# Ledger of designs, part 34: VHH binders against F-box/kelch-repeat protein SKIP4 (SKIP4)

Target 1, 358 residues: F-box/kelch-repeat protein SKIP4 (SKIP4), of Arabidopsis thaliana (Mouse-ear cress) (q9m2c9)
Amino acid sequence: MACIVEDPQRAGQSNETQIALISGVPDDISKSCLARVPREYHMAMKCVSRRWRDFVCSDEMCDYRNEFNLAESWIYALCRDISGGVFLHMLNPFSSRRSWKRINDYPYIPMREGMGFAVLGKRLFVLGGCGWLEDATDEIYCYDAAMNTWFDVVPPLSTKRCYFACETLDGKIIAIGGLGLNPNAKRTWDIYDPLTRTCKSCSDVNIVPEMEDSFVMDGRIYIRGGVGGSSTAVYSASSGIWERMDDDMASGWRGPAVVVAGDLYVLDQTFGAKLTMWCKDTRMWIHIGKLSQLVMKQPCRLVSIGNSIFVIGKDCSTVVIDVENVRKNKMNGVMVCSSIPKTWDDDIDVISCKSVAI
Short names: E, the ipSAE of ESMFold2; O, the ipSAE of OpenDDE; V2, 0.75 times the mean of E and O plus 0.25 times the DockQ between their complexes.

## First folded at step 19 (VHH; framework vhh_7b18_3)

Design x02 (from u05 with L101F; at its last look DockQ between E and O 0.71; V2 from the best seeds 0.00; counts 0 for: pae E 4.3 > 2)
Fold by OpenDDE, look of step 19:
Structure x02 (fold): chain B 358 residues (1-358), chain A 119 residues (1-119)
Amino acid sequence: as target 1 above (358 residues)
Amino acid sequence: QVQLVETGGGLVQPGGSLRLSCAASGFTFSDSGMGWARQVPGKGLEWVSRIYDSGSTFYQDSVKGRFTISRDNAKSTVYLQMNSLKPEDTAVYYCAKFPRFSSWYFDLWGQGTQVTVSS
């Protein structure tokens, strides 16, 4: 049943006596109560009434849940199938039956490659990309995870980009480098500010071309690119400039990276699959453990929730690593991980993964 | 004319207090969520506080416990009480309106008022 999300703009001010959210309960209390309902039931809640729907889909709901420390992080994967179709998959890691679910097809741009994927609040953003017959784009699409709906009313990037790094910092989406019609695009970055609905383009010679990976740590954006990932740079929002990444830190960045509780982890895939951690104090990479190659189908993406790293590979094969347990159990051996089995028979490539907390 | 006008900014010593006011006109104030954002020179805008039409209030972590947002629908005015001000609170403060059911962006802005916290 396609919930026809009627455009909330046309709701004529009918003086409809604002039916209480919950009969006999003040709305503020009702909202507080509703906000405490687990995320898995939010879909059902939207079916209760229009007012419930509106509230559940609102940013106010998210604000309540954040305030109450009730936000639940789910993993979203931007995926591509054999046909070239792009779609979102979702994983609820808290479910007893952990399974990936297809959410929706990408409505606007079939078969795009090199897209950026970012999360701000409850919203996912798909940025840029290119098609077989299309040059790089500046288009931005937004998916609201609470509404389960795509929005096209988003200002574009200042620069058309594909195969660029995409990160979020200080409530902004940062699109860095990549390919485009403009040869200078490789050394530019866009700052998209949803608060002001503006996108600004900046240039820096230290931006590396051919982006391979990126992460955010301690308020800085780290990028890796170039031939074989040989070039790295660091952006500081405070200075607004890009600097060269330290060689010691850069040397261990040999695969997908993720930050967990302020610490950088890298899945080094040079010789198998090794999880390594950057120690800030000693400025050394520490071997944490090895993953079985049997459970990991490359290419892999990393997402962190709490103290857990989700390694998501082809067909959304997923391995979950608890970093706290692994640190405690310095086992020179194969890390004990939990796996989430493949749910689909189709070959699916995972383009990017992000977590959304609602 | 749809307009937001901020007042109450100024110079204050660390630990001091200011109360900002924002007078709204040209739209149904009671049905609109409101907020405050601030911009530090050379930095981007950041939201500071939000108040929904329901009266629910939310704050950035950096200002929690120090700032209080409130509204007077009869006067079509939103307020930001700022206590225990710090030098890092120095910024241009903007009053803004956000769309119904959304607070991720503001669709109307005031001209801003300067707040300077300095010894």
Scores: ipSAE 0.377, ipTM 0.751, lowest interface PAE 1.6, mean pLDDT 87
Fold by ESMFold2, look of step 19:
Structure x02 (fold): chain B 358 residues (1-358), chain A 119 residues (1-119)
Amino acid sequence: as target 1 above (358 residues)
Amino acid sequence: QVQLVETGGGLVQPGGSLRLSCAASGFTFSDSGMGWARQVPGKGLEWVSRIYDSGSTFYQDSVKGRFTISRDNAKSTVYLQMNSLKPEDTAVYYCAKFPRFSSWYFDLWGQGTQVTVSS
């Protein structure tokens, strides 16, 4: 795995530092203007000059956009084709076209199963996994959505893992349980701190393997796993403590989960597609509605942007649920949803989906 | 000798002020992005503020309006003016250098200076 070098030696620096971003305009004014350009056009901006490319790809650009409340969330789907190749599709939910685009920059990650997928800032992380000739790995790859390219991350995870829970919480990436050469790996979790590029490993004898699903809510990571999917647990990064999940809350977690504006939603597809919401105040699951006669091939992945849930199934076929709209209609059993057609790439399995705001 | 040295920490009452300084040596300071991070007991390390080589400044939401980062390229020094301090600001504060086009990790950091806010 190659070392990440983002601040290279500058012994042979070019004369570029004397060139204005926009002729006749102070650079701070130029940066303020460029940061306001909609994300859809950022790729074209990279072609104007090296200074424009450097700014558009920079964290400074992202900081300006966040400061102005201009960040735009796009959806990224980690996918596998029929040959076993791993790649990304991305969806701009604000585009008039609203179609999935394949990211042609392949990570050259060996064919793997059970990888973790996490987001921090403008960056997507693919962690661990295993292959038919390869046991679990500790490798981490990063896709920078502003640079539109992959690179590897050093150091790797402390523990080689596959089929584990992976989430971002409090600016850290947390990898929990899973399988590997060390039979006790299933009882550990790694905390990757991107600021220091360090990975800390912890253990708890009560963590079980075979992670089915996870979500982050209210500063905690909720996991469901174990043999038969019967085990649940809650991790709080601030305390480093594992807690028991509320039994009533756990009982309704029977499908893919997503958090929208602080509220937990679950899509249960066992008897049709039913969306339910956990009501914290009453400690009950509330029926929101169902997708009448619509069934997407499992597994479905859920991601939220604003008040919308994107339900993403095989071949990136997508249904969009506006939870404010369907809750406002007082639901007579059928939700009003829109759809986005599947990709043109046949037989694509969606491993995981996340949103990236830039 | 490449290093960052923080000064100015200490004990202060809630509502008080402190000014942290960070002296840099051994690299081209004016070409570097700089910032402050803090180690909060129980919460781990979090970024506080960053200042780019351009002079642009940015802050974590919890400190906006109370903290001000600045730099003096002639003195190779970064400052953090901390006003209206709260008990939750208690932490070890680190001066940090970030890669030019990325602020998501340290490529150099100091030993830290303790800030304690209590009555």
Scores: ipSAE 0.358, ipTM 0.773, lowest interface PAE 4.3, mean pLDDT 81
ESMFold2 (binder alone), look of step 19: mean pLDDT 85; pTM 0.858

Design x03 (from u05 with L101I; at its last look DockQ between E and O 0.01; V2 from the best seeds 0.00; counts 0 for: pae O 11.9 > 2, placed apart)
Fold by OpenDDE, look of step 19:
Structure x03 (fold): chain B 358 residues (1-358), chain A 119 residues (1-119)
Amino acid sequence: as target 1 above (358 residues)
Amino acid sequence: QVQLVETGGGLVQPGGSLRLSCAASGFTFSDSGMGWARQVPGKGLEWVSRIYDSGSTFYQDSVKGRFTISRDNAKSTVYLQMNSLKPEDTAVYYCAKFPRISSWYFDLWGQGTQVTVSS
């Protein structure tokens, strides 16, 4: 049953007797009740009535769910197929049948590469990118995970970028470095504020060229780039300055990185697939465990939910690592992981992965 | 030493075929994307084809259906089979490497091989 997403613009004020969300129940109570419904049923809820749809898609719904600690994090992967098409895939990690699902075709930009992917609240943003025949772009597209729809009315980046680092910090999207026609783009970053719909461009000589990876930890953005990922920098929002990353920390950043509960984990791919953790106290990288190469199809992306690291590789092959369990079980061996099988026959490259809590 | 060495260029008649080879050394070939670009005298560099480490291939529209890129990881070699060659295909052809993280950025180039299509 194709839920006809009617265009929200026609909110004509018709005095329609505000039909109660739930008959005989005050709206505040109704909202509280609706907010407690698991995320997997939200699509169905939107089919009940327009009011239900509007509420489920509202920020108010998210507020209720957050207040009640009911927010569920799902994983979204920006993927590219063999044709060069870009798609959004979604995984509900709480489902008994853990499977990736294709959400929507990216309608606007066929065969783009080097896009940024960011999450703010319930919204996903695809930023920039380039094509074979097209230079870097400044376009931003937004997907609302609650509405399950794309929006194209987003102000562009201040600088056209592809293959840049993209992070979220303090409610803003930070686009860092990258390639483009502007030779200075490599040493610039954009701060996009969705609230004000403004984008500010800044420059710093410490921004590393050719971005490979980035993460946010303790209110700072860490970037890695350069030849072989040899260059690193750290941005502090408080100072507005980029600094060189400490050598001891930088030395262990040899693969995809993810922050879990404030701790930095890196999948070191130098000699196999080793999960390593940065110990802040000792300032040492600690070996956590090894992953079987058989289960990891590179290139891999990391995303964390709670105490779990999701390693997402080619074709959205997914390995789940429970960090707490691995820490407790100092097994000098192969980490016990759960795997999510491939659901598609097509070759899919995972560009980026993010989690969205609703 | 990290290098790319192109071979297989030469003179061919219109409608003819050539196979270019690019031997790679000094890096992990299997983990790298490879590509071909060409430069016509007096013109800028034009991309021709790319092949990812996964084996996915891409072609410029001008060569689509005529050119085929392939790779042999065991030999650390990338190939460009050029069929139905046209005078417009006359150029210096360059082999290039791009890292896994970017198909847009080429970090290594060969010296190039001349391809001349002339009757």
Scores: ipSAE 0.005, ipTM 0.241, lowest interface PAE 11.9, mean pLDDT 84
Fold by ESMFold2, look of step 19:
Structure x03 (fold): chain B 358 residues (1-358), chain A 119 residues (1-119)
Amino acid sequence: as target 1 above (358 residues)
Amino acid sequence: QVQLVETGGGLVQPGGSLRLSCAASGFTFSDSGMGWARQVPGKGLEWVSRIYDSGSTFYQDSVKGRFTISRDNAKSTVYLQMNSLKPEDTAVYYCAKFPRISSWYFDLWGQGTQVTVSS
């Protein structure tokens, strides 16, 4: 990981004063300057001094960068290798050379499936899951993307669960439905509040019983379940109630979904991959274009940054769709996209992908 | 005793002002980040403002320009000056402490003080 060298000047100073971040510069000015450094250089900044490391890793740094509108979104893919180990790949989409980098500092997680993956601020959470001989778990692991290290998270989920919907809404992580030895687990959801470090279990008899996919749009969690996505539901955090999804909207949700600037996009892979968009005003799905499958393997996960959709398949093979550009530039109805090579690791399952802005 | 005690809540008309105070005891106040959170009726708990041990201040978007957080390390007290209050600001306001480099959670909470904005 990053090289951290103790500052010798700090060791020789009194306990009453801190070493200046930049010699001869007031610390408030120094912090303003350091917060403007592009994220790709933050790892190197940690090697300058303990004070630089502490600031770069701090939420104060993130607050400054958000205040200046300088936050940069990087993509993290939750992956599992053939040994059953769970780890992250990371992608800086703004680098001149875009390639996936494996994060080697990860907890050993036994062969587990059906884990939740959620983001709050600079932190990624891996929740629950089950194995071949293991019941579902309530464990939560947290990766801090500024420190580039894993942390323990307590308390665990209130309900052991796997194969559940997991989303962030209104600063909370919501784990919905799934499987476990609890006979009614799929009628419950947990609300994890990181601000208070509490987890609350809720229930509703009229909840969607089987979870396949989810997305967040306009303060609501949309859930698809059942064979072929036949069951849909919407969770409204403001009321705490479940509602039926718009039938016209549900009819076009036949693949992984992502929201770009408030617009819902779905990649339908039934008969060659095609991208569609839900038009709120007309209540219609519109065809955006076809995606060539030559550069990626199914199944795919979607994540957005700005106006770009990242389609991430097996072994982290990736296609980047600029939604504004592809509406203008097509070759015989096929979207003209860029690609990012697959990772060097073989047989990597991509469980989920999220973006983290720092 | 490690505790945070809020005062200054009350009933105020829209457009009015209130000043909340939070007295801290039992820890080294000057080394800690401090903040305010609120429990809005019918909604969950949400972050309002924070002030780092460095003196840097930050606000959620809905209160920027109306609320001002400050601290007095000699008195171990943090303040929230709330101006141009709106009905949507009605909540129980909690004073809270966070670790110096991490503000994503609060590790010590006050009892809360009610602020009600009504015509």
Scores: ipSAE 0.509, ipTM 0.835, lowest interface PAE 2.6, mean pLDDT 83
ESMFold2 (binder alone), look of step 19: mean pLDDT 84; pTM 0.850

Design x04 (from u05 with K97R; at its last look DockQ between E and O 0.01; V2 from the best seeds 0.00; counts 0 for: pae O 10.9 > 2, placed apart)
Fold by OpenDDE, look of step 19:
Structure x04 (fold): chain B 358 residues (1-358), chain A 119 residues (1-119)
Amino acid sequence: as target 1 above (358 residues)
Amino acid sequence: QVQLVETGGGLVQPGGSLRLSCAASGFTFSDSGMGWARQVPGKGLEWVSRIYDSGSTFYQDSVKGRFTISRDNAKSTVYLQMNSLKPEDTAVYYCARFPRLSSWYFDLWGQGTQVTVSS
């Protein structure tokens, strides 16, 4: 007679009648409905009720939107003004009135330079950096794009870094090289895991010094650095090692790089602004088209959404290139682009740009 | 050959002005940030001013309002207009380059030009 000791403690779950998200609708259906609301209205949704707020800000919301293929990618730019102030700008590329908006002042790091900028899920991370009077830092700040708030409670990098490459791979933030108090920092990289809130530091002699650019393609991190970007390296997560980048591929990496649908594009700025593509099959760089210098104010950053490349320059001047269209309609070498006009009167330098899908 | 050549240094009275020039060669000037640093005798090197390839400018606090950095990409030249000079501004002034992503560190230096502010 096995005495089923009924654990008495389950009794007191007071049926706090959880107020339905939507009156008369099951929560699962309500969530499905709410998830279908366009991103531009999410701020308003958060004002309906606490429960709505919580849901809209939840990872569950993102899961629903992803499941339903409703996720909308917005562009976020880490920017610096003439005073050296750092702030975040946002662009909704789907808006009829495409304009950059300032989100919030960077609360904690006035006049920081050499910061890393990374995106994981709905969160943006600002990492490291230095000031004119300050050494490199290991600080990490997190902005939640759904919550529209900054979080201070992020574990630091294992190594203080500035002017380093920053990429995301396999749910982790990879901080590569850069400068710091540690002379060996240039040949090190940190792997930050936001899930475990741990940071691991590694070293490899193949890490190039003085980072200029980086991108992720096919599960590998590519870095370019050195004087004039003369040095390149590739990291493979599978092997955990850095290797030299192939010379043929490296030779065409002469500007900002972006991966679009698995293909590498580079804005070659050596002689104007040329968009080039790396052809994996032929192992050649292909000229795609030229951008007018009139529409592009350097320094430029690239970000991709779908089949579009956003070229974001000074003052957040933005040119949008549809890669598919450009491939099809090669008219005299000039790319047909759409432009987003300057929104601000102040001189703003774009440090880095990333897209966040929510 | 990659080089930076400073000119325009000299002797000036307190309150006077000087314009330093730095001619760059051997690299894509338009893609590079440029700056000035100075070294006071017996002291360490200190940055003075920076100008990005975008044209954004930054100044050390000690020179704000007095110095103006500018660049001419067509001439591959960076300038430092120094006004209201003080004896404390006496130093060897160095032109330097910094890469686009690294405004903190100069990777190329000129030989320097002497600026002496003395009554």
Scores: ipSAE 0.005, ipTM 0.233, lowest interface PAE 10.9, mean pLDDT 86
Fold by ESMFold2, look of step 19:
Structure x04 (fold): chain B 358 residues (1-358), chain A 119 residues (1-119)
Amino acid sequence: as target 1 above (358 residues)
Amino acid sequence: QVQLVETGGGLVQPGGSLRLSCAASGFTFSDSGMGWARQVPGKGLEWVSRIYDSGSTFYQDSVKGRFTISRDNAKSTVYLQMNSLKPEDTAVYYCARFPRLSSWYFDLWGQGTQVTVSS
């Protein structure tokens, strides 16, 4: 509970007068101006007044920024320390300093394994997982990146699950396969609709067992599973059906994947780290270059922002690959990349990474 | 009794226009955000437009430039003017209220009104 004292002059008013956002400026013009302020200054804006704080934290500000194509993507890493505690690190990739910052609020997320991690709008969702003393759960926790706070209660999944694929498509969060008390969980998928805060469960024989990886491209969710990632499937929200993945495309999916400007990139780490790209026109995988192993500790997670791929390893050690520049700037087939230092926190495992645009 | 009641749905030819209305009662309308969502056959529920208590309006990309949301606080009503209608706009349209901090979560829904765009 906040101890906010009322303005004594406000207490005497008829509740009809509201303080302008900017003195002498109509509020609609003020909101248009405030929405143009770069995201890195939004924290400072919250300190100006209660009205500014309310607007900065609101969905209305997000709507203004999206309308004018001003949204800025920051990276959030879901991490675990050696005690098993789950927390977030955040990176502003546009800052001149560019360093990972720990979000220090103590979350009420139980210590869990095999959680899903998804983004919708300004919000991050942590779903399901297995407890140290419990089997799979259906719980969902939500972090609001504009408010910088956790929601204590979020409607649950329809199916308790862990070690599953989790993606956002067409404004829904989709949890696919995995393990749980229900032995059929591996062939089921849940659709979480944030518009109604409801979840439904479906089943499909084409959902692969033993989930290993997923990505979203061109309105479809691609999943890989089975022994050593030997099985693949594709979901299209427009049809609501699961299909077989193109065999040529599947053949090169041998590591973490990311989509940049509609093109699929995969980091193959079987014999050194090699970045490859799926060429739609020729239906072939094209070698882009090698990534030096001395820069990264495996396993790695991939996130894209603009034309850049962020390769994030243990302790949030990060390499940034600009896909346009890296084709021009190689030394003996090794990509020339920039880096972002690891965190000072000891023994941090990175579970998953996503970007949030505000 | 808190409720939202939609009217104005019907059958329209491609390229035609339709105006939906939503009468609200039982809450302080002028302090609430309002919006429209639609249930598309086979595709599920999606948001269409939002209008904040401030009067600010926002639209999904697929309807931008064709649909206009408006509100009349004195009559506690929300309107959706739909122009240049296409067969893919066929859906049940719902009027809804949303909490101040979440424009993608509606906590009060109308009964829905059918809009059919067909030759």
Scores: ipSAE 0.381, ipTM 0.770, lowest interface PAE 3.9, mean pLDDT 82
ESMFold2 (binder alone), look of step 19: mean pLDDT 86; pTM 0.871

Design x05 (from u05 with D53E; at its last look DockQ between E and O 0.01; V2 from the best seeds 0.00; counts 0 for: pae O 8.1 > 2, placed apart)
Fold by ESMFold2, look of step 19:
Structure x05 (fold): chain B 358 residues (1-358), chain A 119 residues (1-119)
Amino acid sequence: as target 1 above (358 residues)
Amino acid sequence: QVQLVETGGGLVQPGGSLRLSCAASGFTFSDSGMGWARQVPGKGLEWVSRIYESGSTFYQDSVKGRFTISRDNAKSTVYLQMNSLKPEDTAVYYCAKFPRLSSWYFDLWGQGTQVTVSS
């Protein structure tokens, strides 16, 4: 073609060296502009050119959006269908049409139980679990929400484990305790460091051997375990020290938990699903409200975005609870819920839910 | 061959400044993103700053406004200017590169240089 062979070659060399993201605009300005486009349009941007696709899928895009405070949180639910297949559902909570969408990318995650599910940046990680033959595994899979692609993560966990606590803290993924044919898993935790692509194992005789639930608050990982949730522990990543959880705080932790702006909320599902909040100053649990069993099916998972708590149950049945009034002590109104209807005809079990900000 | 070599570490009093340099060789420097990470005593490795091929720069919250990363493609060198140093900044600092488009992990590391901030 003419851009390949020109003699003499004086002008029009843009085809030979580089192609601008936006004609006539320096690339750094172009990237600043593209990073401000709302996330709902990012799929369309990937179709403009290879350079646009590369940028939209890049960590550089995420860095620009974080710098501008424009990151948008979408909810991802790790689900299992009736055939046992594992897949993701996604919800854009800011869309005018709020509906769950199945991610149809090539799901290569083997059918497993007791997997860990964690988020770091734009990436979702599925860790461990019990495979065929019921043996625990050390495998890690990653879903990149910008690329809409799964890939294997190397190295694997240092310790094969299932039914363990799994949390992200200080830019690392921490897998704590769990079960497996290897008895060492019960009193160990693995720290996966994405920067180095390394996983190291730590041990402490004081770790609770049976993990049931966890949450992260104020730079600490809170663990509930033992038969019927009878034991608790707190891990501080900054010191590497395990401590006993406050007994009054532990007494109210009888269901899934979420932290909203530094305040701990727990959905106690024993009698009609009641939402409570831990008050640090008084060391008491405060009743927020009850949820009708008519609007959700247990078991439920919690995830928050802003001042909203999303309660996600079987079949991705979803209620949204606005806790702004409680958090800011503004108006004493009744707890208001809204629901997001199921769009599938199949039974769907929700394994775990996380938010991903891009 | 392929190599990253850090210099400029040392002992500095709180509030002082220090400039780290990282000389790169054996790969196409201008095609690579570069960064700094640090190994804090008693704590794991954490990223500090990164600079993309485009020249875009980003920082961990704890160092924003105090540290400045820069690169000189002609010299194949990355710099980290550290101002208003605190005892918490005491660490072994590593220069590293990351693959094109991805800063999720570093795939080449330097030998590290000690920075000590003490009263």
Scores: ipSAE 0.526, ipTM 0.843, lowest interface PAE 2.5, mean pLDDT 82
Fold by OpenDDE, look of step 19:
Structure x05 (fold): chain B 358 residues (1-358), chain A 119 residues (1-119)
Amino acid sequence: as target 1 above (358 residues)
Amino acid sequence: QVQLVETGGGLVQPGGSLRLSCAASGFTFSDSGMGWARQVPGKGLEWVSRIYESGSTFYQDSVKGRFTISRDNAKSTVYLQMNSLKPEDTAVYYCAKFPRLSSWYFDLWGQGTQVTVSS
């Protein structure tokens, strides 16, 4: 469901003889052709004409690319520098020279911490946050990955939140728990619908306090929090309720989690860095392999694209794990992985990572 | 037992330097962000400096350029080098631990060490 953020500026399209997108080519064919252009060239495409720009930035472009299975997932990292500045970094994993690039400074919230980071369609959302001198906020900022621009006017959260779990489910952003001025915030969650620009706040006693991690699997949101991550809960959208997570599954959730092709993987950091997988059938955690501590600079975030897990640590140091390959080629317990080297000299902490497919 | 123990406090003249140390025990130090806070007599607690497990550092504006926070994971110790001390820096300094994934609040505190800056 394409979040049609109606750009209010579309009103004045005067009957100007709509210059064909491509001279001598019907627009539908032109659009089909343009949609087949690799994502790395989309910026250049936007420079061709206003009409090209508009199309490339449109949801229609995404629709075409999805239809043709041409969507390319890039990784976006919300990062913090030593000064406390927040900014976005981007990685094109398909590039021969895979390198992180700084996209934009976060202009609106200097030195914010505890922000949520979510993706819906081609848009990234930064939610909430706090500072030492500032209380938790309810502010939401939106970045359009196709437009490469921030939007200032997004309806706020119903509840001011900091250090909360943030997930997307069924086209909605779910902000769960966290800290705030409201003592009850820890047991609340917000459902933000960008289409309707509405935010609904709900409460459930089963929401764990002090959120540490979350993931979505099989249409459910899993959260971990509490002292040492001892508390877990599961939200089902179908029931609208939070339940306790099963102990056997919860017991292995000892680090960052990511879902790959429907399977849950956890980087267990209790004794080194072990990639573990939850086997649904046996209800057991399976050891997949070990990562070298030298390669993994904490804090790490996980993001998946296809069958690959990207482990993104300090300074956006990235390790790429092919899950299929690791399953097949276990060498002495060490996982075969590729690395993307550090591109910056500055110390950067990765707050959160998400993939955006365009 | 989980604990933080501060050392290095004392009396120093304006312009002087002190190095505070905080020894941590009972938890995985390398996985934890650490920080320093201070309490001026009759005033509230204020944060001074933070260091993440990654080594990234943050400072309150009042101490920027003068204080340096560092950590030694092998020794499970966090340090606060305080240079160019001012009378306004007189306070009880507390070492504190962050929760694993939060820098918003401290979940563990030391007993504090007195720092007095006086001529």
Scores: ipSAE 0.010, ipTM 0.271, lowest interface PAE 8.1, mean pLDDT 84
ESMFold2 (binder alone), look of step 19: mean pLDDT 83; pTM 0.845

